# Designs tried in a protein design chat: VHH binders against Protein DOG1-like 4 (DOGL4). Part 65

Target 1, 232 residues: Protein DOG1-like 4 (DOGL4), of Arabidopsis thaliana (Mouse-ear cress) (q84jc2)
Amino acid sequence: MSKMRNLVEEKFLEFYESWVIQLELYLHQLLIAHNNNTMSETELRHLISKLTTHHKAYYTAKWAAIREDVLAFFGSVWLNPLENACSWLTGWKPSMVFRMVDRLRKSRVVLVEAQVKKLEELRVKTKFDEQKIEREMERYQVAMADRKMVELARLGCHVGGESVMVVEAAVRGLSMGLEKMVKAADCVRLKTLKGILDILTPPQCVEFLAAAATFQVQLRRWGNRRHYVTHS
Short names: E, the ipSAE of ESMFold2; O, the ipSAE of OpenDDE; V2, 0.75 times the mean of E and O plus 0.25 times the DockQ between their complexes.

## First folded at step 3 (VHH)

Design q60 (from a14 with E101D F102W T106E D109S E110A; framework vhh_6qgx_2)
Fold by ESMFold2-Fast, scan of step 3:
Structure q60 (fold): chain B 232 residues (1-232), chain A 124 residues (1-124)
Amino acid sequence: as target 1 above (232 residues)
Amino acid sequence: QVQLVESGGGLVQAGGSLRLSCAASGRTFSSYAMAWFRRAPGKEREFVAAISWSGGSTFYTDSVKGRFTISRDHAKNTVSLQMNSLRPEDTAVYYCAAGSDWYLPEDASAYDYWGQGTRVTVSA
């Protein structure tokens, strides 16, 4: 319902503002941990767990919201125009996080050959899953221009109670299709994140998460300043 | 050898309660997330609830929020699911699972260890 869409946007805006504030606090903790070599493996794993739980909380809230209004996530009101311009299927493009991984090359804690091999395997798998979703999105866009959809659009212009019901069912089907694609993309994001964290040592995980959080926070700050925003 | 053994299943009337327990062998689960999944007759396995390795975070599928409570006892290597206000649609075989805490809790592929299941039947 239209009222649920407005409420979904308002509720998620409130959630997201709080989520970003907490991300900045975790980023501060990650940077302290990275610069302080006295933290135990248990302490580092606990911090990594906090970040992983924080990211899982985002996707849990997002999936609840997209069940009610998936379109709220295409051009989100809680994101600035630069953040929205950088979105791939309502979030970060999975393969791009490997650019953050590449920064570990400059780390004091170097990647061993076994880790490099696993990260390259994961990169290839991530690109494959990403392309599969892109093909599904293309299919979805083609289906929207399909003869049957064109006929349903015409039916909506020539109104009747029975016709309205059929059109509403078709629109719900389209929304469900978008929800499935967004969830598929988010699953690739989470599998990619988990895969990277499973391959890396705790100090490397801290450095990776700090890099990712830094980029997300800085992208938001750059967009909010509007010096880099193109209006057309 | 790691093994998960579920207990506490049975027949209960709608509106009733059951407490499921999962006992893990060894102490290898101190760093693992624990979860409950269920499979209804003729359906695929679905997520029910999960608890992080530290016990600091709990997750529930929408249909059980407010009715089910997951808890953990690190000393006993057990995870429990308290099920209240049971409905006929809760009828399923319930499975205990253990896996990486760094994964989305509702993803079955995140769990490396699974129990054999315990049957819960809720009469109308």
Scores: ipSAE 0.000, ipTM 0.185, lowest interface PAE 13.1, mean pLDDT 81

Design q61 (framework vhh_6qgx_2)
Fold by ESMFold2-Fast, scan of step 3:
Structure q61 (fold): chain B 232 residues (1-232), chain A 123 residues (1-123)
Amino acid sequence: as target 1 above (232 residues)
Amino acid sequence: QVQLVESGGGLVQAGGSLRLSCAASGRTFSSYAMAWFRRAPGKEREFVAAISWSGGSTFYTDSVKGRFTISRDHAKNTVSLQMNSLRPEDTAVYYCAAPSEIYLTDSGEYDYWGQGTRVTVSA
């Protein structure tokens, strides 16, 4: 199981590093489009499509990986400690993206009243969905401490094939519960992202995606600087 | 691009079971989360159950948790809803639904709907 876990971590590390490099390239294109206002609406829509496809590719790879080893995503080895500290159920907290939306109100990109109303409605809905997931996680954590799980943990300290099998079955059950919650959280993330992009115009989408990618890339760079330590 | 056809509805006594099936035609079926909704006479459409794109995650409304099981067969392009311990309150027309490309649980977010299959649970 530890061998399979190492392979999942290795494969996703390779995937994630490539995915982040591509995100940085897209960020460069988003910043050029935003700062120079040089792209047509058709070109902006194409760039937005590239970013949405890129995010969908991340979740496709993630869900394949968590099917093999969901625990790899709690304290991930492909993320630095700062990135891990900012994680909510193995990813970004959905309501956080509205802070980036708030910056659009004070930028050169003007939101019309109808957009502001739809964004506020989406913000409320997102927080509601987020709280539902948090209640499910709380119930999961309480269930970990039930009498059956405590008894199985005690059995695990005894040497024997039968007790080992029972403990392994319990661990698999726990992993399946975590997989369900992680996928539910990811569905809220994808729904929130799509909702924002559906409300915004193409130039506003570019600015929003640039802000989100900038935050992600800078958070990684800040954490990597702190993490790099020479050992004698 | 996606066409959904439901089957398996009928009349059943309280405490009985029914299995609903939804057959999908379309190249993008495997990339969709799939859901079941229902509409009782005189009421609004409500969410019943959903299954993720990979089949690894399932979601249920509180009133059916423990009684209904949603599953999918990628080889046959089908989504099934196994309904056990049926109650008169489960009487409704059941609809299979597929969103565009983002997983959604609200009825307003779904782009593709089937014709519906009627389930009647007698007391």
Scores: ipSAE 0.000, ipTM 0.106, lowest interface PAE 17.6, mean pLDDT 78
Fold by OpenDDE, second read of step 4:
Structure q61 (fold): chain B 232 residues (1-232), chain A 123 residues (1-123)
Amino acid sequence: as target 1 above (232 residues)
Amino acid sequence: QVQLVESGGGLVQAGGSLRLSCAASGRTFSSYAMAWFRRAPGKEREFVAAISWSGGSTFYTDSVKGRFTISRDHAKNTVSLQMNSLRPEDTAVYYCAAPSEIYLTDSGEYDYWGQGTRVTVSA
């Protein structure tokens, strides 16, 4: 019942555990910054920069890993079942973050009209991009039952040297397509994040990032408790 | 709780200048964004300008851009509104406002308000 992890899974698991720990540390700093209105804007910007750099590091590692085995991210052994269930194309759904922005608006933090307008524009764009990717995924998923996959299925019944090569080629083809889609999704995530941060003031960014990090960390905690999974 | 007291209002001719000041009580002044609003006769209160707690960010309503400047002095716990090139349409009671958070907003969602200072601009 325990599946063997491949090298990519193991390496990324280690990376992710470390990355999450660091995220929690940053979350703590964000919360301090948010609750203690004593930090200068320069300091806030620095904190924001650290967080953005941290997120960039994640995607750098992810993209390196998916080049080796994109399929690892569709199992994501480093995530608990709850985290996996909430994943959209191996990560958070870009449009989700606007809920967090909405929360900001509902709080005592009120966005100026110009910001609201820009955020709404970004929301629309993000939604459009998501839909585009989803359509591609649908197409891909339907197309999976193509000639290559049929051949793969046939070969699964007859293991031989030549068959192995054909299977590998077929899998590579599939993987390449998936990799492209995952990267596209990640780009939408990154663009969305950047867009939001560009619209918000530094204090607002801090609050947003704190909310986002809190959500991520809590989701992991909830999932771990529910499924008795030991994750860092 | 923050108390806000406005001053500096008065009668001025069109094209003239006024400087409004708002004094905030308590040491928590630096922890709050500050804003100026105004209410003209027969009109609803409208946003004029806001400044972040650090003073690094400012917002203005379009009609006052280039003419009004909001600033703050943490040492004195004051926020000021320099109003230049005043127009009759600027006639209003001006209110100082502060939220309970550091964030800027152009909405009327502020927790603390002054009593207001009257500005009258004659033609």
Scores: ipSAE 0.000, ipTM 0.228, lowest interface PAE 12.9, mean pLDDT 85

Design q62 (from a14 with G99T S100D Y103W T106S D107T A108E; framework vhh_6qgx_2; at its last look DockQ between E and O 0.90; V2 from the best seeds 0.00; counts 0 for: pae E 12.2 > 2)
Fold by ESMFold2-Fast, scan of step 3:
Structure q62 (fold): chain B 232 residues (1-232), chain A 124 residues (1-124)
Amino acid sequence: as target 1 above (232 residues)
Amino acid sequence: QVQLVESGGGLVQAGGSLRLSCAASGRTFSSYAMAWFRRAPGKEREFVAAISWSGGSTFYTDSVKGRFTISRDHAKNTVSLQMNSLRPEDTAVYYCAATDEFWLPSTEDEYDYWGQGTRVTVSA
């Protein structure tokens, strides 16, 4: 229906475009660091800190925006359709980051036994937290369907402004519940990221962050190059 | 939202040992990374050592690696720096610092909370 972006969408679109440009610059630095065996531990830690601060800035901006309009994050206008299709509760699925870790384990990274054990413990915990949120979302969707059905039935019997008021109340209730769940999902994302970085050495952190940023940037580029092709 | 108070500084002879302690007040100590920085006479503040929020990761500047050990006690909300094989070059005011950063930063501008410092003098 509405083709117009609201003020929250316009403001976050501007923020996100700038944020992605900076992510690409950091990715360039991560790839240089990964291929440079002369970079000091201090230099690597500084680069890792820039990336983690950058991700924290994203969540700070996101949480301010969802307070105003959480629905903007379900089918975001600043994301292309491919990025939106790959979203789980407005962001990356926490368990998916372990796929980046698994790739590092198999090819480029030498992990000691203690790290392997801690990463598996974190993986199990992350999947448990993720499943808990999925169950909460299922309960929310069931409750939402019951309320919407009852209210829609009621609207069939009423006239004018009373219908508008009922719709507004329903939308506010939806927004409050979704905001709580999005924040819960983001907390799992941040705890998972923080946990992985705590387990890995600085060179391993650079490889992990480079892999994650490469995937994010590449997914955006693939989606942006999408072409509507007529039947030939 | 952390207040930091250092203790344990003093005068010690070269080759000796000293243990610095940092007491942190606040509900969020367990989520913060902690570090020690030092400022020698006539020099700028420099990084010494850091420990992650979990205590599982540590980082040291090259000049103290193998001689200093950083540790934390979550029950006491305390971070300690055990300094062994002290050298005259280790003479400085030592500062405790805290940050809610996800990783262990080594630059001053990345730490949000600072103590007043404790003086360490190593005589030849």
Scores: ipSAE 0.265, ipTM 0.648, lowest interface PAE 4.3, mean pLDDT 83
Fold by ESMFold2, look of step 4:
Structure q62 (fold): chain B 232 residues (1-232), chain A 124 residues (1-124)
Amino acid sequence: as target 1 above (232 residues)
Amino acid sequence: QVQLVESGGGLVQAGGSLRLSCAASGRTFSSYAMAWFRRAPGKEREFVAAISWSGGSTFYTDSVKGRFTISRDHAKNTVSLQMNSLRPEDTAVYYCAATDEFWLPSTEDEYDYWGQGTRVTVSA
């Protein structure tokens, strides 16, 4: 990777690195809670709350950053290639979390019928919200494909005064529309996570959060390894 | 923004029942988790019960399990606490609270909005 970092990218990279390190520390706490049947329900709920607050902090920081430069999150240097390949509007596809729930049902977590019904209802709602965002994405498809041309316009490389004004207006419109879509996608992610944690019992929530944190940490580690090997 | 108003407090004898209600105003009531806390005279506020934003999950402190039931009515924008088999140690000012946290938190600093409180007195 050879792209120079923008100020917004640099600031968010610093945050993200610290955020992942803290997530890994929480993962260790989740694993201890999973293996220790003597933790009280209050202690489990406190740990779950720390994890949900941590995820909220990620989006709070991200939304502040996209207000400054949303294009920094499309092909960002702070994400390794595997994280980018898994991205759907700068993040996880919201319905991905249901695959983690399904895998946990197969190996670890026993769900009662009432939970299964509620999870299926949430899956349907999540898919509907995803499709709504995908339809809006079509309005901005060319913007994603032409990111480099927009970047050049953002740096002010045009010679004509009228051309500069038209391109600058297009860049502002693209940025505002992309910001709106990224926030909408993030809101679906948050609502889906909130809904899953609402349906699962506290021990089940610990297992789910541990699986999610494990996946995120491993994806970053595997991406870094493949990045160095492929690039080197 | 959410505004919360409690009602239903009063005097009741031990073994009796009382139903507290919390009316919520504001556009996003259905997106918040709701809880009841209480403060006995001279003591710190303590968690009593919480209900998820969807109403699908509830959580109770140990001392009230089996006696208190929290519920919510999305059509009326209300949360209720049915208190049965009341004891003198249940005497307190009861507060309704709301938050947009992902899970059902049990500490008061995790709740953003609070009501004024309603007094419950249980006589021996």
Scores: ipSAE 0.000, ipTM 0.303, lowest interface PAE 12.2, mean pLDDT 75
Fold by OpenDDE, look of step 4:
Structure q62 (fold): chain B 232 residues (1-232), chain A 124 residues (1-124)
Amino acid sequence: as target 1 above (232 residues)
Amino acid sequence: QVQLVESGGGLVQAGGSLRLSCAASGRTFSSYAMAWFRRAPGKEREFVAAISWSGGSTFYTDSVKGRFTISRDHAKNTVSLQMNSLRPEDTAVYYCAATDEFWLPSTEDEYDYWGQGTRVTVSA
């Protein structure tokens, strides 16, 4: 069955398509910067700021959208199946970025002992926060068969009038809980990114951001090829 | 919204030291990167130093490296600038700034909140 897109899905799809295009442009700049040893620290910092602002814009848009329909993000139509499969609570899993850092470290990025220690501390904290959210999500999922959901299921058999209003109210209640969880997850994402960028030098930040952007862009490309999905 | 109030400015002789302080209002101080900027007479405001939200990272303009130290106290919601070996060219109004960006910026337009400034005068 063809899934009908709602207004929130349509708007965010359009936003995300544009956002990804811009990300690709920034990725190009990051790669140039990485390969250009003549760029000043100020120039590097400026580029990093552009990228972080771009990411901030994504979450601003996301949070505006989830206020309207958080459920749209649990079946993100703007993502291909591969991207969706790799999603944790409507986004990237925070602990994943440490693997990226590890890959960089094993290649050409030289981290001092103090950085390694700080990264490890951040990793532990991030994992703890992830687990906390996961436990909360489990609790929520177990509670799905509560009185409200049972009532919703019962009312779902009757179409029309007051029953529709009750069903909508019940769905709104569920959505509010999901919204809180999504926001919590996003908070961990942002804190993790903030922490990593705080630990890394500007050149290292550029390399990390390039790697992250590359991964995101490639994941999208790979998924689109495999599933014949074209968004733009 | 954060209000910033600078203090510690004054007159000092060349080679002397001065410690500036900036007090931030609110309970979200720990989430902000903090910076010092300065405006010399007849010049544009320029970046001096910045410190990350955690205090783990700092950045300085070249002209103050080795002489100035930026620090922060999360318990007191303050950021400080220790200025040593002061020079006449350090004479300026010094401004405290804050940003909620998750990167440590060095440009004026990336900071969201500003203090009123404190005047530092270094005599020859």
Scores: ipSAE 0.388, ipTM 0.745, lowest interface PAE 1.4, mean pLDDT 89
ESMFold2 (binder alone), look of step 4: mean pLDDT 81; pTM 0.841

Design q63 (from a14 with S100Y E101D F102L L104F D107S A108E E110Q; framework vhh_6qgx_2)
Fold by ESMFold2-Fast, scan of step 3:
Formats: structure tokens, C-alpha cells, sequence
Structure q63 (fold): chain B 232 residues (1-232), chain A 124 residues (1-124)
């Protein structure tokens, strides 16, 4: 377990640091595109596609890692304390991205009424899915406590090597339940991002993605700066 | 929380160079993106250049690309604007600004802190 945990944490830390560096490079491209009206719709769609692929790569790597050690994501060593404090079920809270969408109302490209309606419908749906997951997590926590007590009672009736196997099976079962919940939360994140991008025009998508990436990068900086100051 | 003080302005002949500096207060400097804006007589304030917290990303208005270079020094808590091949139309009061993000680097409302400005006059 400890050996597997160390490998998962080290591998994902290396992946995440590289992923964030590439996100900042994409952010630079998004900011150039936002300030320069000479880019064609085809060029903007290609840039949006690169960002979408980048986010999919994150979830591909994450889901591979949580199959090995989902608990690594509830106290992530690759995230600073501020990032961890702002985390909801191992990642960003889906409804938070609509704060970025609100900035589009003040942009050079005005949202049309049909877009505003669809974005509000998506916001409501996202909040509903988010709350449903919160309720499921609460139920899982209750079930986990009950299962833990049952397993401890059962383990007390076993002797020798059988005890080790029962404990390992119980821990695996708990981890599988958490893995399913984390994946459900990640699915809401991906559906919300896709939904927003499907509603917005390419220039609006660039503005939205720039805002979202800026917030993610800045949150990491704020937390990392605090650590640097304490060591100075 | 952050105080900005500009320096380096003055009178220069067309084709000349000037280096503007902005000194930022304390340990919060390295968490902020920094920018330069300018206001020419009879005109509204316009974006000139911006640099990310890490220095890894820089942005320039088209009229200064290739002539101006923005840079930062984390050890000295300063951001600098090297202005080369100056033109009479570069005459303005130059303002240093600090903000947490660059998703709209040309927008004044993205910057929380502003200096008082330093005057640059380019003679024809």
C-alpha cells in the first residue's frame, strides 16, 4: 500500500507540475487571441480544442491514479494548502466556473438572450448535480462508518493470515466507493465545461477559458507565495 | 497592501531611450501581475505592456511591440519598462499597475493598485 501510494503520489506530482506549466503556456495563447481580433474562427476553434484536450488529459491521468490510490487525492501533495482548502471532492467546485461566465456580460462580445437562458439552465442543472453528489457523499460516509464497525467486529472473530486479507478487502471496498464518487464529481466538471463551451461563440470560449485558467494559475501562485514567505 | 512608486520619467529626443521603474511594496509583489498604462494629453488612459507574476508571459500594445520591453526583478521588487526608439506620440504620463490576473491585461479594472504616474516627454 505504502509502496503503491509513494509511486502514485510521485508520478502524479510530476504529471501535475508539467500539466500546470502547459496550462500557463495555453493561457498565454488565449490572452493573445483575446487581444488580437485577426485570428480566424478556425484558428480560435483549434486553440479551444487544444485546451479541451489538455483538460481531458488531466482526467485520464487522474482516473488512472485513483484506481491505484484514491486517498492521495483527498490530501494531495502536489497541491498547496490554499488549493486543498478550495477543493471540493478532489477538484474545483463545478458551480464556481459560472463566476467566470459572469465576466462575459462585461466583455466586448455581448451574450445574446438565447445564450443567457441556456447558461442559466446549465447553472441550475450543475448546482443540482453538485448537491446530489454531496448527498451521495454524506450517505457514503454514513455507510462507511457502519461498514467499518461491521468489519472491525468480523475481524475480531478471525485469527492469523485471514485477518490481513479481510482488512485489505475492506480497505479496497472503501477505496472503490470513493473512486466512484470522485469520478461522478469529475463527470459533472467535464459536462459543465463542455456545456459552457457548446453555448459560447469561439471568441467567448477563448475569454471564458482564459478567465478559468487565470484563476487556477493565480490560486496556485497565492498559495505557493505564502510558503516561500515562511521560508524567507 | 501594495504601494507602487514610479521613476525614470523625463525629457528625451525622438529616437532616444528611457527606462521606467516601478518599486512595489514588500512580499506580495511576487504574487501580482504588473502592467504599464499611459495617458497622453487630451486622451484617455491606454494599455502599454504587462508581465505575469512569474515573468513567463508578457503582453504589449501593437504600437510599442519591438520598441518596448517589460521585465521584473523579484529580488528588488521592481518592474521595469525599457523604451527604445521613442516617438513624439509616446509622450504621456506612465502609470504602474498591479493585479492578480491577466485574463484582460488591457482592461484597467483588472488592476487593484496604481502608482501616481511618471511623466515622459518626447521632443520632435
Amino acid sequence: as target 1 above (232 residues)
Amino acid sequence: QVQLVESGGGLVQAGGSLRLSCAASGRTFSSYAMAWFRRAPGKEREFVAAISWSGGSTFYTDSVKGRFTISRDHAKNTVSLQMNSLRPEDTAVYYCAAGYDLYFPTSEDQYDYWGQGTRVTVSA
Scores: ipSAE 0.000, ipTM 0.128, lowest interface PAE 16.2, mean pLDDT 80

Design q64 (from a14 with G99S S100T L104V P105G T106D D107S A108P; framework vhh_6qgx_2)
Fold by ESMFold2-Fast, scan of step 3:
Structure q64 (fold): chain B 232 residues (1-232), chain A 124 residues (1-124)
Amino acid sequence: as target 1 above (232 residues)
Amino acid sequence: QVQLVESGGGLVQAGGSLRLSCAASGRTFSSYAMAWFRRAPGKEREFVAAISWSGGSTFYTDSVKGRFTISRDHAKNTVSLQMNSLRPEDTAVYYCAASTEFYVGDSPDEYDYWGQGTRVTVSA
């Protein structure tokens, strides 16, 4: 399984590079649609569908990779240090997107009272689900310092097949626990995105998706610039 | 609001095959995780197989791994369970379940919607 880690990282790095390039192309289309406001509702729905399909493709690839090596997603090699520093359980923090939603109140596309109420209810639910996962992660981290884990670390220092087998079994168990937590976090992410898009009109969806994609692309660029400043 | 209907159950001899289908009506289930559970007489509900909303991830209980295959058709709002090399121990009522969650779970309490079940009897 540990030998498969390099293959998982290589495959996902190749996938992610292509996925980000396509996201930038979709962002360009979203910005044109938002700024020109000349597209029909049908055309806007088609563009929104492209973005939702693109995000679902990311999670399909991620979950396949996580089944093979979840640890590759903690400190990912396909992300720069800034992107890794800003990650919450291998991805964006779900409640963060509501700050992007709040920008819609300052735009030409106005939220009606019923939408504001539904978005506030979704925000509360998202934070609740987020905190539940955080408590599970805290328990996991505390368990790493438990007496049992200390004993396993001692066994790892001994030469012998028996100690190696016991340590490997424990590591597999830990990886399975992380996989469950990461998938739970991704489900909160997808539910939050779907919930927002279900509440918003097509023009509002375009503005929201443009803001989200802009932030993701800019965060990557800022991290890459800092790398150049440090090593130039 | 949401209804799941199973079909494909029946009587089959050991070593035989059956294909179970679950049709979802009402809302589209393209964003839901889907699963199959079974309940043998005198036993509690047991996890059999699950599939993610995208169909990209499948999960099986050890006793059916390699024999059963779960699949879904988003256009038809259906999930199927292909059961091969059936054993008498596979005799049970099989239930289709759907979760509003996007990831696969193996506990009954993780699923929001349930079918009424379809009976599978495997004779020795």
Scores: ipSAE 0.000, ipTM 0.129, lowest interface PAE 15.3, mean pLDDT 80
Fold by OpenDDE, second read of step 4:
Structure q64 (fold): chain B 232 residues (1-232), chain A 124 residues (1-124)
Amino acid sequence: as target 1 above (232 residues)
Amino acid sequence: QVQLVESGGGLVQAGGSLRLSCAASGRTFSSYAMAWFRRAPGKEREFVAAISWSGGSTFYTDSVKGRFTISRDHAKNTVSLQMNSLRPEDTAVYYCAASTEFYVGDSPDEYDYWGQGTRVTVSA
C-alpha cells in the first residue's frame, strides 16, 4: 500500500538521503585513517570533529522536524523496514554502542583498565536512562487507552466539527508527549556518544566511529537489498 | 618516542598536600592516555590514576578516590596529580606513564612510556 507522505516526511527524507551520503564519505575517511595509522593527531581530531558535527546536524534537523510532526518519525518513511525494526524510539538504542566498543576491545583496540571501568560506568548509566525513558513510554502507551482517549475515539466516529477539534487537540497533546520522549532519547544517545568519545583516544574514537558508521550504512544496504527499496 | 619527566615530589606530613607534575616531550601529547603509578618500598608498582586523551574521563584506585585528582594540560603537555590528605601509606615513588592505546587501564603493561619517577614521602 502506497503510504501517503506528508510534507515533513518528504523534507526529512531529502535531508536524510543527503546526510547518509555525507556519512558514507566520512566513513571512507575513517576507514582510511583506521587502516593506515598515518594520520596525525590533528588530522584525527579534525575527522572526529567533522563526524561529531555531522551527527549534531542530524539531531538539529530531527528536532526541528519533530516539532512539526513527531509522528513522522514513528513511521520513518526514509528508513527501510529493517532499519525501522532496529530502531528504539526513532533512533539507535544507546546501549547498543557498548557492544561495538566490546568488539573493538577484542580487535585492535586495547583499552586500559581505567577506560574499561569508565565505559562500564557509562554503560550502567546509559541503561538506567534508557529504562527511565522506557517507563515513560509505557506510561504513555497505557494512557492511550485511558477513559479520555476512549471517549475521544468514540466521538471521532462521528463526523462533526466540534468532535474533530477535540480529537485534534488530544492528538496534539499526545504528540507533545512523544516529542518529549524522543528528545529525551536523543539526549541519551548524544550523551552516550560523547561519553564514549571522551573515554577513548583519538585513534580509538576513529575506530569506534568507523564501526558505528559502518553498521549504520550496512544496515541500510542490507535492508534495501532485502526489501527492494531504494533509500540511498 | 615520548620522554616523561616527573616533578613535585618531596617530604610532607600526614594530612598534607602535594602536586606532582609530568612533562611530556613531543607534539603528540593529546594522543596519549596518561596515568600515574606508584611503587612503595618492598611492593610492586601499582596503579594510582589515569586520564583519557581528552581529559574527559578519569579513574582512580580506590585508596586514593576523593583525595587525589589527575588532570592534564594539553597546551603545556603536562599531566598533574593533586594529592590531598596524604597518608603514610601513600609513600612511594610516583611514576608518570603514557599509553598509545585507545583504552587505558590500571595495568603497567598497557603503558608504553614511563618517567624516571619522583619520590613522595609522607611522615606520620
Scores: ipSAE 0.005, ipTM 0.242, lowest interface PAE 11.9, mean pLDDT 86

Design q65 (framework vhh_6qgx_2)
Fold by ESMFold2-Fast, scan of step 3:
Structure q65 (fold): chain B 232 residues (1-232), chain A 123 residues (1-123)
Amino acid sequence: as target 1 above (232 residues)
Amino acid sequence: QVQLVESGGGLVQAGGSLRLSCAASGRTFSSYAMAWFRRAPGKEREFVAAISWSGGSTFYTDSVKGRFTISRDHAKNTVSLQMNSLRPEDTAVYYCAAGSEYFLDTSAEYDYWGQGTRVTVSA
């Protein structure tokens, strides 16, 4: 439990830095597994499980943090500007991962027809869930500009105890709406990740997870490098 | 630290052949995909061919498919591009690149680049 907003940001920054370091270590293991075709299916499944658990740990920590301060995840201090610019509702856009899946068709193993069909069905469902959340976000933004909210904002420009309390209650309501929306988006992310891993073979899962982790790590490195280039 | 050095470029007549080679020094690239990109005068860099870390998979842009062949020698840490039936539109500076296997036709995904070797195909 945090007493101030800055404590939530500090705690999650510390968590996220450690989480990314562990992701880079798992990426190294994924690349070794991908290059060593002698690993058993059991060994590959164990490695895939470690990555799945690692991602679940991220969402467990995130959901605890957004309960305290959801706004910390919009323009996050633990992300560089490039990572923030590529964010959709505080994380990766679910449909983006199907571009990574498309690359599997150009690598070592071609997807069989049954897998292609299931991935296309999952892609369509993911896009539908994604659009549903985008409509909810649009409704939320429109609601912030409706007559009731405009009137509450006007009251907040005046000094007075009762008006201040009403505005604070409205702001709390807005934060709860964002929490619900962020959790809905994260559920689509987790369903999409699980769906892809359930369709792919263990070697294909390793390749997919390595591609995803590589993109995430490189995006962070590109953004961090840019900060140093602008030093003067 | 890693360095890629291209060789084998030059002037050739249309219908002729050239073999480009790329030698990697420093750390071994046995775990990296290798690719060739080219840049024609006044154009942006375009993908030509790529080979997986194992050498088991090769990829080509449509305009060179059936004419160019990419190969690698892990023992010598080299990648080669055999270019047959060359056309004037193949005139470009050819670059060797090493990087991830996951986005083989995307130049941004390659971590290491050579300085390039010039290929000129006369009509």
Scores: ipSAE 0.000, ipTM 0.106, lowest interface PAE 17.7, mean pLDDT 80

